# VH-VL binders against Small ribosomal subunit protein uS13 (rpsM): the designs that were tried, part 4

Target 1, 118 residues: Small ribosomal subunit protein uS13 (rpsM), of Carsonella ruddii (q05fk2)
Amino acid sequence: MNINICGVLISKKKNIVFGLTKIYGIGYSMSLKICSKIENFKNKKFKDLTNEEKAKIENFINKINVENNLKTIIKENFKKKLNLNSYKSLRHKKKLPCRGQRTKTNAKTRKKMNHEII

## First folded at step 14 (VH-VL)

Design y3 (from x6 with heavy chain Y106W)
Fold by OpenDDE, fold request of step 20:
Structure y3 (fold): chain C 118 residues (1-118), chain A 124 residues (1-124), chain B 107 residues (1-107)
Amino acid sequence: as target 1 above (118 residues)
Amino acid sequence: EVQLVESGGGLVKPGGSLRLSCAASGFTFSDAWMSWVRQAPGKGLEWVGRIKSETDGGTTYYAAPVQGRFTISRDDSKNTLYLQMNSLKTEDTAVYYCTTGYDTGWTFDYFQHWGQGTLVTVSS
Amino acid sequence: DVQMTQSPSSLSASVGDRVTITCRASQSIRSYLSWYQQRPGKAPNLLIYKASSLQSGVPSRFSGSGSGTDFTLTISTLQPEDFATYYCQQSYRYPWTFGQGTKVEIK
């Protein structure tokens, strides 16, 4: 069985600290910060959450950019970068590495990538 | 079609015991969290208690008036929910409903399905 | 415990009327509020869940609104079968609690 946390399905069997990291934009440190407001959070699983506790978690998450919102922000920032005539922008447009990596024999992965968020 | 059928109600004296049963069908009972709700004659609805699925730990919750006297349990092999009532009081007189919020593998925190109820009368 | 208070306790209305019932929680319950209808001699039926979501099979004349502490059930056009007692219920915190009920009677 799964629980829905701010639109993300998480297994009820997972620890709340580790499970929240499934949400894009929430790492371990942020998850700890969120869960620290819940009593006995260290060994608590999602199946053990009350609605009150769930609401506390969701309330915090709703105040930060996660999932699609965060992806959109990053995408927009990347597009903005590509519109600049900077060295990095030119390298991205050419599908080449931006940090001086060898390109004669290496960088196969980068050369195959489209103009996506790296 | 989801069906809940309560049984076991009747007349008991104060201090007595009674066990109610709820036969469930039409859904995966073992995955559903189940609740009991009661209604005294001419009065409003009162939540009695709730039991989680065994896979979710089988934890039980009770209202204060029945805490320590009532026990909710389940037998998934029989698709049956139970309410063991001990040390019954006159104020426990009510129609007892079996209820659940469950659809298509999901458990909800509202009561979508109700039985027809079984009457428990506690009187000297 | 979270106390649920409904208003009014009873009301008289005619077929076709717009009916509004309110439910107030003693503390914030976010959107964990459900509405039930109970006809005489029958088991309750779920109308609204999560404050504003209409249960499948329930007529669209029923609607719910609110969050936090104040909630409202609205019947846009009262029908003969709508004369019943209505209950709100919170599931935010254990123990779960019901309002005292609102009886909708025929005028």
Scores: ipSAE 0.396, ipTM 0.813, lowest interface PAE 1.7, mean pLDDT 93
Fold by ESMFold2, fold request of step 20:
Structure y3 (fold): chain C 118 residues (1-118), chain A 124 residues (1-124), chain B 107 residues (1-107)
Amino acid sequence: as target 1 above (118 residues)
Amino acid sequence: EVQLVESGGGLVKPGGSLRLSCAASGFTFSDAWMSWVRQAPGKGLEWVGRIKSETDGGTTYYAAPVQGRFTISRDDSKNTLYLQMNSLKTEDTAVYYCTTGYDTGWTFDYFQHWGQGTLVTVSS
Amino acid sequence: DVQMTQSPSSLSASVGDRVTITCRASQSIRSYLSWYQQRPGKAPNLLIYKASSLQSGVPSRFSGSGSGTDFTLTISTLQPEDFATYYCQQSYRYPWTFGQGTKVEIK
């Protein structure tokens, strides 16, 4: 069966480094950085993760998404300052944690995770 | 629909052995992780350990008080979970429950289904 | 090991009362917490999972809240059948552990 990581279904038999690349915006180098926080990660599969380890991975991914959203907002605000009198705002794109989440309860759990200390 | 029925409890002397069985029905037993939980008379609940499905590696985890003395096993052809209890101590006296739970991602980690329990009494 | 501590150990209340039971974890368990009810002489029953989700078939007078280390089970309007012992259980980290229980006695 599959495991749900940030709303993405991944076979629980997959290696965690390769499996995380299935998540939008996460390549091999970023996946390796995320997984390096897990003890003995090199041959670890998703089926071997504890709930604690899963939570650490999801929190790291959510932090990346928040930082990327902020970078996008900052770049658009900087462009707006250079082009005075911009009449449009692109606020509707912010605050999405992991893209692809469509579950009814996901936003509430993401809010709690986004404020937890790691 | 889901039913778990424990059996094999009884009176045993300290140092003795006993094997408990849990007959399962109403769900796909072979895909589920299974746990044992015990309750000493008049006391609270204590998780004993769990066994994963074969597809998840079939591995076990035990709480410290029973490590090395208890063995959890399963026979998927009979839909049956087992607890082999060796070197029994008076502290092992309890009702033993077979449990399984809702899969929130692979761990069956909150116990949606319980048997009615079987009593194990360890005394001289 | 994650220690789960319930408060109070026991309480007495009247039918119709609002009852709260707390559960504290020795470290953050995020929301990996379940609540169980055990009536005398019976097997436990799951009430709440993932800290706040109501199990199917459980009356709506039961609710759960909290995250991290502090969790609460609330019975909004105590009924005679709610005379029981209540347990919290964490599944964040092995070994999975229960609180010591809270006995609810109806006056």
Scores: ipSAE 0.313, ipTM 0.717, lowest interface PAE 3.2, mean pLDDT 83
Fold by OpenDDE, fold request of step 20:
Structure y3 (fold): chain C 118 residues (1-118), chain A 124 residues (1-124), chain B 107 residues (1-107)
Amino acid sequence: as target 1 above (118 residues)
Amino acid sequence: EVQLVESGGGLVKPGGSLRLSCAASGFTFSDAWMSWVRQAPGKGLEWVGRIKSETDGGTTYYAAPVQGRFTISRDDSKNTLYLQMNSLKTEDTAVYYCTTGYDTGWTFDYFQHWGQGTLVTVSS
Amino acid sequence: DVQMTQSPSSLSASVGDRVTITCRASQSIRSYLSWYQQRPGKAPNLLIYKASSLQSGVPSRFSGSGSGTDFTLTISTLQPEDFATYYCQQSYRYPWTFGQGTKVEIK
């Protein structure tokens, strides 16, 4: 059986630390931080969590940006960046590499990439 | 339709034992968390205990007044929940309800369905 | 243990009235609160779960609100079938506990 956290399905049989990393915006380090509030968290599975422990996890996650919220924020930030008159902004607008890469022969992928993909 | 049918209630003397059964149907019993709730005559509801699904570890929890005396168990092959009551006291007199709820991990637990209850009377 | 205290213990109301029942927890239970209705001689029925979620099949005149320690069950327009005893229940911490109940009687 699966649990639903922020729209992500996670098996109840999974370790809580590893399971939480399935959520976009939660890496291993963040997962450890979240789970550290739970006693004996290293070997705990979602099915073993008490309601109190679940609440702790949920409360923490609700305070951070994850999944669609995070994606939206990243997208918005990128849009803002494109509106700046910076070197990187200009390179993005021109669909060119931003880190000084050769463009004569080795920029085919970047030249084809739309702004929304970056 | 979900159905829970309690049985096994009756009159018993203090210190005696009784075993209640709850026959479940209309849902996947093996996935369900089951609970017992009791109600003394003319009184409020009191949680007795619960048992998780076997897949979720089959862990049992009890209220303090029944801890050590009552045992909750389940037979998934028979879709039956049990409450073994030992060392019964007069204060254990109540209607005992079988209840079911589902835990999906992040959903809050509650008693979604109730049986009609079975009366247990402990009297000398 | 988490103590659940309902207010009032009983109330008299008429059909059509707005009825409000409160439940207070001795500590924060987040949203792990359910409301039940019990008619005389019947088993309890779930009305509200997760503090504010209406159980399927329950009339929309029932609503729940609150979080933390203070919760409220509201019946917007009391119907004849609503005269019953109502219980709140926390599932945040073991042992699970019920309020003492609120009896809604006909005026």
Scores: ipSAE 0.560, ipTM 0.840, lowest interface PAE 1.1, mean pLDDT 92
Fold by OpenDDE, look of step 14:
Structure y3 (fold): chain C 118 residues (1-118), chain A 124 residues (1-124), chain B 107 residues (1-107)
Amino acid sequence: as target 1 above (118 residues)
Amino acid sequence: EVQLVESGGGLVKPGGSLRLSCAASGFTFSDAWMSWVRQAPGKGLEWVGRIKSETDGGTTYYAAPVQGRFTISRDDSKNTLYLQMNSLKTEDTAVYYCTTGYDTGWTFDYFQHWGQGTLVTVSS
Amino acid sequence: DVQMTQSPSSLSASVGDRVTITCRASQSIRSYLSWYQQRPGKAPNLLIYKASSLQSGVPSRFSGSGSGTDFTLTISTLQPEDFATYYCQQSYRYPWTFGQGTKVEIK
């Protein structure tokens, strides 16, 4: 059986610290921070959480940007960058590497990309 | 359609025992948390206890007034919930409802479906 | 234990009236609050879950609001079938507990 956290399905049998890292925007360090408020959190699984503990996790997550919200923010930031008349903007528009990488023999992956990645 | 049908109610003397059954259909019983809720005649609703799904550990929790006397169990192969009542008291007289929650994404802690109830009367 | 107190215990209203029922928890229960309707001689029915979410099939005239300790059930326009007893229930902390109920009677 799975739980749904911010649209992400996580097995109830999974450790809470590791399980939360499945959420985009939550790494191991953030997960530890979230779970630190729960007693014996290091070995606790989602199926063993009380509603109080669940509420603590949920409340914390609701205060940070995760999943689609984070993706949207990143996308918007990237758009702003593309609208600038800077070296990086020009390189992105030309589908070339932006950090001084060699382009004569390399950068095939970047040149083929149809989407922009920060 | 979800259906819950309670049975096993009746008249019993104080100190006696009774076993209630709840036959479930119309949903995946094995995945559901189940609860018993009772209502004394002319009174309000009182939560009795719940049992988790087997996948969630199958653990039980009871209200203080019935702790140590009542036992909730389930047989997933028969889609049946049970309430074993021992050492019955007059204050246990009530209509007993079988209930099932629905998944809120975290737990099954809301009573979405109810049976029609079965009456238990404890009297000398 | 978390004590749930409903107000009022009973009220009289007419068809078409706006009815408001309050439920207070002795401590914060976040949004783990449900409302149930029970007609005479019938089993309870779920109306609202998670404080404000309307159960499927329930008329839109029912609404729930609140968080923490204070919650409200509102019936915007009372209908004849709405004369019943209403209960709030918390599931935030064990044991799960109900309010004492509010009986809505015909005026």
Scores: ipSAE 0.499, ipTM 0.828, lowest interface PAE 1.4, mean pLDDT 92
Fold by ESMFold2, fold request of step 20:
Structure y3 (fold): chain C 118 residues (1-118), chain A 124 residues (1-124), chain B 107 residues (1-107)
Amino acid sequence: as target 1 above (118 residues)
Amino acid sequence: EVQLVESGGGLVKPGGSLRLSCAASGFTFSDAWMSWVRQAPGKGLEWVGRIKSETDGGTTYYAAPVQGRFTISRDDSKNTLYLQMNSLKTEDTAVYYCTTGYDTGWTFDYFQHWGQGTLVTVSS
Amino acid sequence: DVQMTQSPSSLSASVGDRVTITCRASQSIRSYLSWYQQRPGKAPNLLIYKASSLQSGVPSRFSGSGSGTDFTLTISTLQPEDFATYYCQQSYRYPWTFGQGTKVEIK
């Protein structure tokens, strides 16, 4: 069966590092940072997590979401000032990506850390 | 209807061994984590340990007082949970319950169903 | 280990009374707490799971609240069949542990 992590269904059999990348905005680098809080995380699958460990993961993800929301609000306030002053400011509306992540860097990551998956 | 029926309790001398069985019905036993909980006469509840479903790895965890002396196992073909108790002490005297909970998310860690219990008495 | 401390250890109450039992964890267990009722000579019954969710078939006079370290079980209108011992249990981290119990005696 699957496990819900912050509203995303992930197979319980997946390694936690690779499985967290299924969550929008979480690439391999961020997943590794989240999972590093878990003892012996390299060998753990979601089925191996205790409720405490699950809570640590969800708390970290929720804190990232709060930080991203604050950064978006700050950027939108700055863009609102630009919009009041000129037409061209509409071209710069963008979503703030997840902190500490670049979109392309995750595409090159191997799944070698998940040796328990067949 | 979920049913759990323990058996195998009795009188045993300190240092002896005893095996408890729990016959399960009314649910998919092979999908469930199972636990043993005990209660000494006139005392509160104490969790003994649990065994995961085979699909979740089949691993066990034991409370410290029984670690190394008790072994939890399961036979999914018989829908039966076992507790092998070795090197028994007078402190192990208790009613032993088998328990399970349905997965209402991603845990089996609350005990929705209980057997009637079986009494183990460790006395000279 | 997470220690679960219930208070009071026992209480006497009359039919119709409002009864509150507390459970304190030695560290945050978030909402990974359940409540059980055990009538004399019987196996325990689950009342509340996830701190506040009422188990199917349990009368609505039972309710649970709290999170973190402090939890309560409330019986809004005590009935004669509620004479029992009540236990809290945490499942946040191993080993899973119970409180020492609260015996509710009818005057």
Scores: ipSAE 0.314, ipTM 0.725, lowest interface PAE 3.3, mean pLDDT 83

Design y3 (from x6 with heavy chain Y106W)
Fold by ESMFold2, look of step 14:
Structure y3 (fold): chain C 118 residues (1-118), chain A 124 residues (1-124), chain B 107 residues (1-107)
Amino acid sequence: as target 1 above (118 residues)
Amino acid sequence: EVQLVESGGGLVKPGGSLRLSCAASGFTFSDAWMSWVRQAPGKGLEWVGRIKSETDGGTTYYAAPVQGRFTISRDDSKNTLYLQMNSLKTEDTAVYYCTTGYDTGWTFDYFQHWGQGTLVTVSS
Amino acid sequence: DVQMTQSPSSLSASVGDRVTITCRASQSIRSYLSWYQQRPGKAPNLLIYKASSLQSGVPSRFSGSGSGTDFTLTISTLQPEDFATYYCQQSYRYPWTFGQGTKVEIK
């Protein structure tokens, strides 16, 4: 009954566009972009996917996750540099409440990065 | 314990027909995709084709050498897979194996279970 | 069609040897590769699925590695029961295809 897509179990009877929205961080617009690479995707359920088509979907999702994780790590490193400098200036610590919540859960996967610029 | 038992092999002349069957037990046959794999004497393994479960559409796919001559079918009420072989050629001589890899994760293509095989000999 | 080429076609080895068998796909198959063992007169048995996952009940001396086009089956310490023919098989694209086999013989 179920197929595993990027670690998420999805009913293989579900339409692929709607089923991919069950994966965290993938909305309808992103699912359409992912599925557009698959011939006749509008009519396909997960049970109709070949291993090649499944792999294309998973590869696309993995590339998006890696890119987003790198962006988050770069933003967090810049934020840490900024906080260090503001401590010396005796500035009032005014922090945006909504910005901090999106950074900790996305820092799970790290790759070697250049922190020298920006 | 999963068991697959092929039968129906034998001697047949070129141009003839033969039907193989595979009796299945120890798993939910109706949920599984099933494959036939053959092996010519002293040669390697060759995938013949597969049939999906009825819930996945019941469709078949065949390797090119057998396309149009062989038909895979299933009877879920009898837990039995069939291979109808028509217009047989000497190059169809092989041991024919019934296979499946029932798994919840789209892995029917990893053949976890094999029958003992049945020999088909096509000679004039 | 994806052609699978195994190397070597045969090899001679002694009990205790480390044995390496390679399988090359004519195009990328990602990790959709399995390895089978076939002893003389017997049906094949699954050893490795998804390129590197060990099938239940298979001894840990067997391991698989690789992705894309180049794959390896390794037997770390060859045992008497390991003298057999080994096949790789891709399931990435129809038709599913096997390598030609690698016969492992006693030296």
Scores: ipSAE 0.284, ipTM 0.700, lowest interface PAE 3.5, mean pLDDT 83

